VHH binders against b3qqe0. Designs and how they scored, part 2

Target 1, 332 residues: b3qqe0
Amino acid sequence: MKINLDRTSSGFCIGVQGTIHVAEEKLNQSGELYCLGDVVHNEVEVKRLEALGMETIDIPAFEELRDAEVLIRAHGEPPSTYETARRNNLAITDTTCPVVAKLQKTAKMLHQLGYQVIIYGKKIHPEVIGINGQCNDEGVVIKHPDLSDEAEIAPLDLGRKTALISQTTMDVPGFYELKKNLEKLFAEHGHRNPGTKSGEWMAVRDIDITSEKTGGRAMPELVYKDTICRQVSSRNGKLRDFALANDCIVFAAGRKSSNGQVLYSICKDANPHSYFIEDVDEIQPEWFVGENGKPVESVGICGATSTPMWLLEKVANYIGKTFGDDSGNPDA
Short names: E, the ipSAE of ESMFold2; O, the ipSAE of OpenDDE; V2, 0.75 times the mean of E and O plus 0.25 times the DockQ between their complexes.

## First folded at step 1 (VHH)

Design a07 (framework vhh_7yz9_2)
Fold by ESMFold2-Fast, scan of step 1:
Structure a07 (fold): chain B 332 residues (1-332), chain A 119 residues (1-119)
Amino acid sequence: as target 1 above (332 residues)
Amino acid sequence: QWQLVESGGGLVQAGGSLRLSCTASGRTFSDYAMGWYRQTAGNEREWVAFITYGGSTTYADSVKGRFTISRDNAKNTVYLQMNSLKPEDTAVYYCTTDYSEWGLDFDYWGQGTPVTVSS
């Protein structure tokens, strides 16, 4: 029986993995570390790091903290967080995901160039708070791509040069729906208010944002950049493909995780021979026997984005030892 | 921070229908996926249905074709329409909200609403 572990579309993304590894290293060196906000929304991982000396703190506690070391999680923080750290003599261990860091730089540059920055995203989300902080909190955050929320669009100045970007975890279809509806809104404003001109919204690259004078041309007044992370947004398709590639699927996640159940349903829809577990003690021998009474040829192991890779590795090791491990080798 | 309040449970005869409601307060409802779980005494909570903030739905095999999940973002409410109820559907039904991003998901749970299907 071949055991296939999904390292591509399951478990923590590379940014979260990086944050956990840095936290572990730091705790092993000093035995104490504050984390600003939940390092991950996985109680087992939080408790594990707490056992190593980590303490989760909120913004009010952070503002009162002095002479300590604080971890910044993968979602990043606004400039105000770093100012507080400097004022309070806090040492920052910054684990902001490189994709998020690049997005924050893009937002800052667009704002500095005088663009009204529209952020497709969720206003209360930590990543969006970080991005909007780079825009002096003047960014317009829109969650509903159909422009149905009057409060979201009320801050828009339809006479300003404007740039559309996105929170990394939003959906690609929604981003392009929003772009289309914003194009209509700005065109209608231009028609009703003589003297304001609206053109076609143009895609821009990082190099375009940092230079408006290549060949003597300025960057257009209405621009967009698709900043959605394809490593995250493509996971559902990759997970479906993974489920289809194996005879049997063992999916590991917290039973109460809504995201875990949604992802499990993708596996189950693609492969009826899919089984949900929280841990190895739930695994049943019958799952590895096909309809003809013969052992299955392949078992795929996968999980939710909140499922740590160590748990998936534990599941793979358990299945190998119990049902397919032809170890034959002495343990001595 | 979040409060989830379920309503609409009760006693119903087999073959009947009930509509459960869950109203969220504290944070922006439309930021999160919403779902329903159910639990019988001595058993773990089992997933029933989920709806994403964009309206995409998924259902447990045991309820497909009988239950429909929907949401009204203006009212911060998620609904579970339960048709063709069976005695096996007897459980306490819980509303939940969760949004997984970057491996960072957080589940909030309501207090539950009991459903009893007789006959």
Scores: ipSAE 0.000, ipTM 0.234, lowest interface PAE 11.2, mean pLDDT 80

Design a08 (framework vhh_brivekimig_d4)
Fold by ESMFold2-Fast, scan of step 1:
Structure a08 (fold): chain B 332 residues (1-332), chain A 121 residues (1-121)
Amino acid sequence: as target 1 above (332 residues)
Amino acid sequence: EVQLVESGGGVVQPGGSLRLSCAASGFTFSDYAMSWVRQAPGKGPEWVSSISGSGGDTLYADSVKGRFTISRDNSKNTLYLQMNSLRPEDTALYYCAKDEGYFLGSEMDVSSQGTLVTVSS
């Protein structure tokens, strides 16, 4: 059995790398650091940093904290978090990903321009909570692009000018499926209600939204901006190819990682013999037996942008030692 | 086949400026975030700065924030690092790196020779 580790489409993206790097620096300097929420959606990495002195706290604990340093993770936080930090004399080390920070600014400006903001994403995701906070929590969060979830679409006002944006880690096909289905929904409303414009939904750039020049700026009533992170999107094709190149895939990520779920679905769609783990103790021997009842010839190991390379290497070593036929290394 | 060629290093006095360049080939440059990483004599690699594929978003290490500016020209497949107010502590071999999701720290493309920056009076 050959073990292949994905070094090109797995592991920390720039934003997550920045957060982990800053956390390690602060812990090396002071030996203590509070982090609001999981620093990354990977429990193994959280435990590693906690061993170095990091303490993960929730919102209730944060509200009671005084005179301390708190790390804001890459996902970002709503304005209310920064207000609490100011009142409690908390020093904020803000590692919000620049892509997320820009997205929050985009959402704020669209909301201030009077748009109903639709966010393709997961309502409970920390990034979405941060984005929606910029919209006074009035954004409409839709996870199911086929509009099958009535609770998600119930808040929509089809008579309002509307802007569609996305959580950075969602899937590109789902975003454009949602756009098409929303276009149909709004067009149907426009046909039934004379005076409601059902024109073409137009792509807008950040400069169109955030420009300080007021005169001459024309914004359509129905707009969208594809805010999905390019680093995530660029990995999808490579990950699909990697999944197809191996008989079996072991995908490592935190269960709460939205990026992990998207990337795992790419693997699973390309290769049905793909399995999700958080750590090596979840690995099952039967995964390495093919449909013919024979051992698989290759195992691919990959992960999310929130998965550290050391964990992928640990998984590769574990599988090689326990199930692999690596005659070139009798000691794994 | 990813190829990265750094240039622009040299000897400069404290307080001086240098502009580093990285010529990229073998991949769609605009699709990837790029970074600068440096290694000082006797030390491990240190991440310096990163830029998104579009050039719209940048990150900097605290040690260089306000002094260094990362930029890119996607039409020329070239990454830049403008270094101002240079200090003796900035003396290092500088490498550019494609975002592989784990390039911070010790992992670097061994085919790249880097460009040497010496800050000395």
Scores: ipSAE 0.000, ipTM 0.140, lowest interface PAE 15.8, mean pLDDT 80

Design a09 (framework vhh_brivekimig_d4)
Fold by ESMFold2-Fast, scan of step 1:
Structure a09 (fold): chain B 332 residues (1-332), chain A 123 residues (1-123)
Amino acid sequence: as target 1 above (332 residues)
Amino acid sequence: EVQLVESGGGVVQPGGSLRLSCAASGFTFSSYWMSWVRQAPGKGPEWVSSISYSGGSTLYADSVKGRFTISRDNSKNTLYLQMNSLRPEDTALYYCARETYYDSSGLDAFDISSQGTLVTVSS
């Protein structure tokens, strides 16, 4: 039985990795750290950090907290969170993912330039709350790219200059479907970029929005910026290919992880011999017996962007020791 | 040194077809997702399509879905874009790109060739 660990499409993304590293260093220094919301949607990792002295708190508890250190997780927070921290003498350790921080700056600058900001995303998602906070909560959040949800599009002012951006974890095809449908909607209202035949919106880069040379003065009326993180969106296809390459898949993730459930569904659809675990104690020996009653030839081990690599390595070592593969080595 | 060399562009009439190629060197081609990005004259870049490292998964912009097909040959380090039912709106410089910037978003996540191949759809 060969054990293959997915090191390229599984485990912490760079933003989550940074957050966990900073949390560990702070806990090593002081033995106490509050985290606003789940540091990651993985109960095993949360429990590990809680054993080191971390305490997860919600917004009501945060508002009552005084004279403490609080970690801001990778998802980011709106300006109101930082104002509360200042008033309550809270020391902020800010681990907002660089991709999310850049996106928040982009949203702020577009709003300051007078654009109506449309956010492809989920209104209640912490990242979207942070982005919309940079727009004074005036952003128009659209989840359904076919514009089928009338409540989502009701706030749109079709006569305003408008910019489309996205939550980093949304799907790339949906973003471009939304752009196409918005182009049609605004053009039918009579609002289009000058000189465009079909009402095309103009792609902009960060330098177009934030450049001191342009200051946004020459920017078109209707623009978009694809702000989707490719580290997240590219994993779906790579994970499917990994699932197809193995006889059996053991997928490790937190049960609260929406991305974990989506990624596991991709594995299960590609390979019905796929099993979800939070930790090694859930592993069943019968999973490693094929349809013909013989042991499987390969086991793939993978996880979500919220799954730590140490957990995947623990799973590989456990299976190797229990079922006769001594290496447990991911790239063996 | 990473090199991406596009070819296959040209002038075609509306409804015509073209096949673009991208020859890659200087990196392990089979280890990267690859993409096509286009830029119309006077406009910003637009993502067109992406393909997984093995070719098992493909993504398309809605504007080209059903008309364009992305594919790859890892034995030849070559990326392809088959373009059918071409429209005047498809007129652009087409760039192949590898995904190499995991701390960046959107088009900034791609290592895009500086040269491109020109596709003009006109009578």
Scores: ipSAE 0.000, ipTM 0.168, lowest interface PAE 16.1, mean pLDDT 81

Design a10 (framework vhh_brivekimig_d4; at its last look DockQ between E and O 0.40; V2 from the best seeds 0.00; counts 0 for: pae O 8.9 > 2)
Fold by ESMFold2, look of step 2:
Structure a10 (fold): chain B 332 residues (1-332), chain A 123 residues (1-123)
Amino acid sequence: as target 1 above (332 residues)
Amino acid sequence: EVQLVESGGGVVQPGGSLRLSCAASGFTFDDYAMSWVRQAPGKGPEWVSSISWSGGSTLYADSVKGRFTISRDNSKNTLYLQMNSLRPEDTALYYCAAQLDEYFGTPDEYDYSSQGTLVTVSS
C-alpha cells in the first residue's frame, strides 16, 4: 500500500510554518518568548507553543513591556511597533513573511515617490494596518470594489498621481473590478497617464518604481500592482487533484476549523472514500479495504491550511506502521 | 459589546423546515465572514456552512448540501440559515460565528461566537 503525504496543498503556508519554526527554536534555547498576537490562528498550536514557554500579548501589554524578547509574526507590523520596541529595549525576532515584507516595501516606495496609495482591503486587518503604516497612515483603504461606500472614497484626491495595491488575501475578481472602476473615476476627472488615449492604469513591477527613484524614465501617473497571493488561491485545485490521485484520503483537521471543512468537502467531492480525523485514534481499518475486499493501493494524507505538518507526518507514520504491507524496514 | 443573537430554533418533524437568524451588533459585520456551526448532544462542534463578508461566496458541509441555504443581509447586520428537508440527525444546538477572513495564510478559528439556538427534529 503506498502512502502519499500532501506537502504542497496542506498545512500552514510557508510564512506561518517559518514563524512556528523560529518560535520553537527560540523557546528551545531560552524557554521563554513573547509573541505579539496569536502566532497562528489555531488554538491547538498556540497552546502547544505556550506549553513550551511562549506568552501571547496584545498591543497594550506590548507598549508596557520592557527588556524582553518579542516575536513578530508572519503578517508583519507597522513601523510604529518597531519604534516602540526600540524605546522599550525589546529584542525583536522578526518573522514577517517575505511576501508581506515585499508588499510593505512596495507601499513605502510608492508613498516616497509621491503616490496616493489605494489599498484594496479591510481597514482593521493586521496586514493592512502594517501596509498603511508604511504610508504614514495616509493610504486610502477600499473594500467595496463598486465604489458604493462614499466614506471609503471621500479621502481620494482624483488629481494626484495614484497607485493601487491589495491586501494579499483579497479576491482577485474584486481587485480588477476596483481597478476598472477607479480607471473610470479618474478618467472622468480628467486624470489619465500622459501620452495615452485610454484611462487604463499601468501595471508596475519593483524595477519600474526603482527606475524613477534613480532618475531614469518617468513613471506613469496612475499605476497598479496585483499583490494578491496566488499560493493561497490555488490550494483548492491542487487538493482536488491530490484527492483524485489516491484510492482513499485521510484528511486531518480540527473540528472547529471552517477552512478544514471547506477543504474536506473538496476532497470528499473528488473522492468519496475520504475520511475526516482529528488524530490517529479515529482511524478505522475498514477504510483501507477496497471494493474487491483487497487492500487499497494508495492512501493520500492531507489537511487544512491550519493543520500542522507534524500531525500529517504522524498520521502517515501511524498508517504505514499499523496497516503497511511491510511494517519492518529491512534496511534500518 | 459584541453580540451575536440567534432566533428561529424549535421542534420540527422530519422533512420539515426552519429558518434561523443571527443578529449582530458591536462590530463591523460586513468585514467578517460568517458561519453556522452545530453541536449535537454528546458530540463536538460541526461546521455547517459559511458565507463571505460580501455574501458573494457560500460553502456547505456535504451533510447539508442541497437542503440548507446560508445568506446574509449586511444592511440589517443579520445572518440567515434556511433549513429544509430536516432529518433527525440535524438535531443540534446551532450557533453563528464570525471570523476576520483574510489573515495571511491561515484564517481558521472564530473571533466571535453566539450561544446557540436549539433545533430538534423528531418523530
Scores: ipSAE 0.211, ipTM 0.629, lowest interface PAE 5.2, mean pLDDT 83
Fold by OpenDDE, look of step 2:
Structure a10 (fold): chain B 332 residues (1-332), chain A 123 residues (1-123)
Amino acid sequence: as target 1 above (332 residues)
Amino acid sequence: EVQLVESGGGVVQPGGSLRLSCAASGFTFDDYAMSWVRQAPGKGPEWVSSISWSGGSTLYADSVKGRFTISRDNSKNTLYLQMNSLRPEDTALYYCAAQLDEYFGTPDEYDYSSQGTLVTVSS
């Protein structure tokens, strides 16, 4: 029996984990920390951090705050937030996800190079607000990849050199659909990359952007960069795949967790041999017996976004010791 | 001001049908995934169903799968729940909730949530 532990689709994303970790460290040191916005969508975790001295504040409260330490969350903030912090003598603990930070830098550079920056995303999303802030709020945010929303496309300058980027948590198919439709739109108005008959936009890398900025190779007028985080955008799909890849699924989460119920449903839809537990004492021996009466070959352990990894490891270890042949190192 | 207002709740016989509506105002409705959550007397909140911002994806709890249908009309800023083949165990206060991200939680974990509408299934 092979035990597979899902370390990718279960639990908090790496960015959020980093935020929580830093928050804990700061709280352990100072006993107090303000957090701009909700740190995580988990009541237990929020309460835990509050018990440690964390206080969640909104933007108005932040603007009035003076001489305090404030945690910036994983989705990042616009430059205006940092300016306010400086003005108000706030000490910033910045836990912006590295992926988001890189994206913000990319957006800033593209804007500085004179590109109209199109952001595939949701305008009101904190991440997009941060990214657009790096573009002096001059970016064009598009949520509908079919360009069906006239209000979204109205700000577009079809004659201007243009770069398409994405919010990190958007869907990949939608991004490329948007790219395709933008290509058509610009081409119809006579704006094409030189040497391209179809008016295709060109993929650019950070190195390309840097090169242009430093007087090296000039980039094309119409460019795109896929800035979608695959770890987040494909999480549900990955969980489905994980469920399909194992004979049996043991899903660990709180029974009161709505997120847990949703994700369990995804697993169960993909694999009918999925079982929900809160703890190891709920595990049944019969779950690990196949239809043929033989032990299953593989058991997948996964959980909700709010399920601690230590619990998943505990479950994996328990199953390995109790039902598996001694060889089930979850890290192998 | 953000508002989520439910309608359509009431008393129905087992096997009957109800259609819940949730009217949204004060925010951009089509930016949010929407969910129904219910709370039975003496029980904790239970996730019922979710729908993506575009309506392209829907999810259901096993307890309601095949009986309930979630839908939305973004032009009307309205979320719907068609409930068929109702059972006594479906008796609960039903909430609609809105969230920007794809991870669904309890109404308290959502960006916005309603006050709830009571559905009673009894003979």
Scores: ipSAE 0.012, ipTM 0.289, lowest interface PAE 8.9, mean pLDDT 88
Fold by ESMFold2-Fast, scan of step 1:
Structure a10 (fold): chain B 332 residues (1-332), chain A 123 residues (1-123)
Amino acid sequence: as target 1 above (332 residues)
Amino acid sequence: EVQLVESGGGVVQPGGSLRLSCAASGFTFDDYAMSWVRQAPGKGPEWVSSISWSGGSTLYADSVKGRFTISRDNSKNTLYLQMNSLRPEDTALYYCAAQLDEYFGTPDEYDYSSQGTLVTVSS
């Protein structure tokens, strides 16, 4: 029986894990830290860090704060936040996710090159606020790929050179639907890249946008960059694929976790031999016997966003010791 | 002021139907994924169903699949739960809840939630 541990679609994403780790280190050093906004969208984790000395503050409280250390969470912040910090003598511990940081740099450079920046995303989302801040809040945020929302498209200048980017957590099909509809809209109003019959926009790379050698000098007028994070945008699909890849699934989470209930239902739909546990003492021997009376060939171990990796490792070790494990840790 | 106001709860016999509504105000409804969560007396909360901001994706707890239908009308800022083939074990306080996170069910907590409406299934 092989034991497979899900390290890609279980637990917090790498960006959030990084933020939590830095927060813990700072709190261990000083016992005090402000965090601008919820460090993670999970009250239990926020309360745990608050018990260590963290204080969650909002923008009004941040603007009144003086002479303190403030953590910038994985979502990132607009330039105005850093200006306030400088003015108020605040020390910034910046844990902006590297993917988000690169996206902010991309948005800034496109704006500086004179592009009208369209952001596929939700206007009120903290990440989008950060990205749009890099565009002096002049970015056009579109959430409806079919262009059916008149208010979303009203700010568009169809005669300007334009670049389409995306919030990292939006859906890939929606991004390409939006691109297709923008190509049609601009072409119908007389703006297309030379030599394109259907008004196709050109994919650009970081070297085209941010390189000092090229500096955007040779870039077409209508461009796009797919900035969606593949690590996060396909989490449910990755979990479903993981459930399908194993004979039996053991899913670990707290019973009260809404996140755990939803993700477990995805596992159960994909694989009827999926079982929910809070800890190892709930594991039943009969789960590892297949329909032929033979031991199952593989057991997948996964969990909710809030399930710590140490618990999944504990489950893997328990199953290996109690029911047998023919597999080593795959490259871990 | 953010508000989620529920209606449609009540007493119904086994095998009956009820439709719950949740009217949202004070926030941009169509930016939020919406969920129904229920809590039976003496038990913890149980997630029932979720719908994406656009209505393009829906998810259901195994206990209600094929019996309940979640839907939303973004033009009216209203969430619905059509409950068919009701069973005594469906008796609970039902809450509607909103989350900005575009990943269904990744956060453990909702940004906004209602006070709950009672659904009682009894003969």
Scores: ipSAE 0.242, ipTM 0.625, lowest interface PAE 5.2, mean pLDDT 85
ESMFold2 (binder alone), look of step 2: mean pLDDT 85; pTM 0.844

Design a11 (framework vhh_5c3l_4)
Fold by ESMFold2-Fast, scan of step 1:
Structure a11 (fold): chain B 332 residues (1-332), chain A 121 residues (1-121)
Amino acid sequence: as target 1 above (332 residues)
Amino acid sequence: QVQLQESGGGLVQPGGSLRLSCAASGFTFSDYAMSWVRQAPGKGLEVVSDISGSGGSTTYADSVKGRFTISRDNAKNTLYLQMNSLKPEDTAVYYCAKDYSEFWDSGYDYRGPGTQVTVSS
């Protein structure tokens, strides 16, 4: 049995790595840290940090908290969260992902420049709440790129200059479908970019947005910025290829991870002999028997962006020792 | 296979309270995020609240924050929505929905038949 560990498309993205690293350092210093919401959608990792002294709290508990240190997770928070922290004398350890922080700054500047900000995303997602907070909660959140949800598009003012941005975890095809449908809607009923073909929205860069406030080049009236994070979205194809390259797949992720479930479904669709685990105690000997009734020739080990590499290495070592020749942790 | 059955709806006066329940079967309940979704007369569907499979993460629509509380009992395969300080605007059919994954931002792949909530004098 050859054990192949996916080191290229599995494990924490840089934003999650940063959050976990900071949490560990704080807990090693003080032995106590509150975290606002689940630090990561992986219960094995959450329990590890809880053993070090971390306590997960919700918004009502946060609002009652006084004189404590609170970790802000990678998703980011709206300005109201920081105002509550100041009022309650809470020390904030802010681990907002740099990609999310930059997106929040972009949304704030577009709003300050008078744009109606459209956010491709889910209105109640923590990241979207943070982004919309930078727009005084006046952003128009659209999840359905075909514009089929009338409630989502009802707030749109087709006579206003408008900017389209996206939640970092949304899909690239959906973003461009939404842009196409918005171009048609605005061309038929309202606003257009002066001096351009009717209905054509213009891509903008961060430098364009910031330079406008300082008297730089004039920004077009209908603009978009593709703010989708490519670190996560590029993993789908690589994971499918990895699943196809192995007889059996063991996929490790937290059960609360939407990314984990989506990535696992990609594995399962490509390779029916794919199995989901949170930790090694869920592994079953029957998974390593092929359709020919003999042991599988290869086992691939992979996971989500919420899965730490140490857990994937633990899984590889466990399988190698328990069901193979003691060959754990080989590079795939 | 998947079955979701809501209960607890009814007629209530403004300012009153109701508790909705959803009995789930046909899947490993604790492995999936669950949602409450509503539809008011002449309006589209609105996601009211989401809860992760473990119950550790919850979210609420702006219209219900501070008034509604979502919870789950994984041992009983039951989802709950505690609705306080009800307003006429809360009048809708409320649906229990199974998300396609454990995380609440996934969207839903199945919903129950719904339970009517009417807030009026």
Scores: ipSAE 0.000, ipTM 0.181, lowest interface PAE 15.2, mean pLDDT 81

Design a12 (framework vhh_5c3l_4)
Fold by ESMFold2-Fast, scan of step 1:
Structure a12 (fold): chain B 332 residues (1-332), chain A 120 residues (1-120)
Amino acid sequence: as target 1 above (332 residues)
Amino acid sequence: QVQLQESGGGLVQPGGSLRLSCAASGFTFSSYDMSWVRQAPGKGLEVVSDISYSGGSTTYADSVKGRFTISRDNAKNTLYLQMNSLKPEDTAVYYCATLDEWGYSELDYRGPGTQVTVSS
């Protein structure tokens, strides 16, 4: 059984690495740090930092906290969080990813220009809460790109000028499926109010949104911006190819990771013998038995952007030691 | 591999015309809005024109409105810019782009550019 570790399309992105680095430095200095929500959507990494003195707190606990230092995660927070910190004399260590910070500014500007902002994403996701906070919580959050969820589309005003943006960790195919379905919906029903245009939606750039740098161009009434993180989208094809190249896939990520959920789905769709784990204790011996009752010839180890390489290496080592590794033991 | 390759630039007299082309490959061209952007010597990037993925919607900078026409042929994966009544201030390197200056898009690409010089 050959063990293949994915070093090219798995592991922490620069934004997540930055957050972890800042957390480690603060813990080394003070031995104590509050983190608002899970620092990453990976329980193994959260527990490691908690062992160093980090305390994960939720919004109710944050609202009651006084005179403390709180880390803001890479996913960002809405304006209300910073207002609470100010009232409660909390020192904020803000590690919001620059990509997310720019997305929040884009949402704010589109909202200020009078657009109805549609956010492709998960309504309860911290990043989406941060983005929607820039829209006075008036954004329309849609998770199901086929528009099958009536509750998601109920707030939508088909007579308003409208902008579509996305949570950074969503899937690119879903974004363009949503765009296509919204174009049909607006074309069929967008004539409800005078002065709105229906039909085709145009891409906007930051230059278009910034009033001083529009180049004299008028903003269209129906617009979109693909705000899905380049780091996520660049990994999809590589991960699919990796999954196809191995008999069995072990995918390591936190169960709450939106990126992990998307990437695991790609693996599972490409290779039905794909299995999700948070740590090595979830690994089952029967996963490495082929349809003929013999050991599989190759096992691929991969993970999400929230999965550190040390964990993937731990998984590879565990599988090789426990179930056999043709590349590592000449006497096996 | 995503590629955008411009052609059709050159030296023209004021009042003349040029047609720029951009050959696209390595992505689903028909699914993406396209732009022409330019950079004059010593100036920043200016978005000249945009066209929707289907070709049904176009926008133009005030500086070129009425003189330039953007179009696309999705069957040939080609973007065009017809430039009429050229002025010295149109002198710039012209880029075909799926422009996203913040790098959020899967396709934040720009071609190598084609030089347009309007001078006698």
Scores: ipSAE 0.000, ipTM 0.201, lowest interface PAE 13.9, mean pLDDT 80

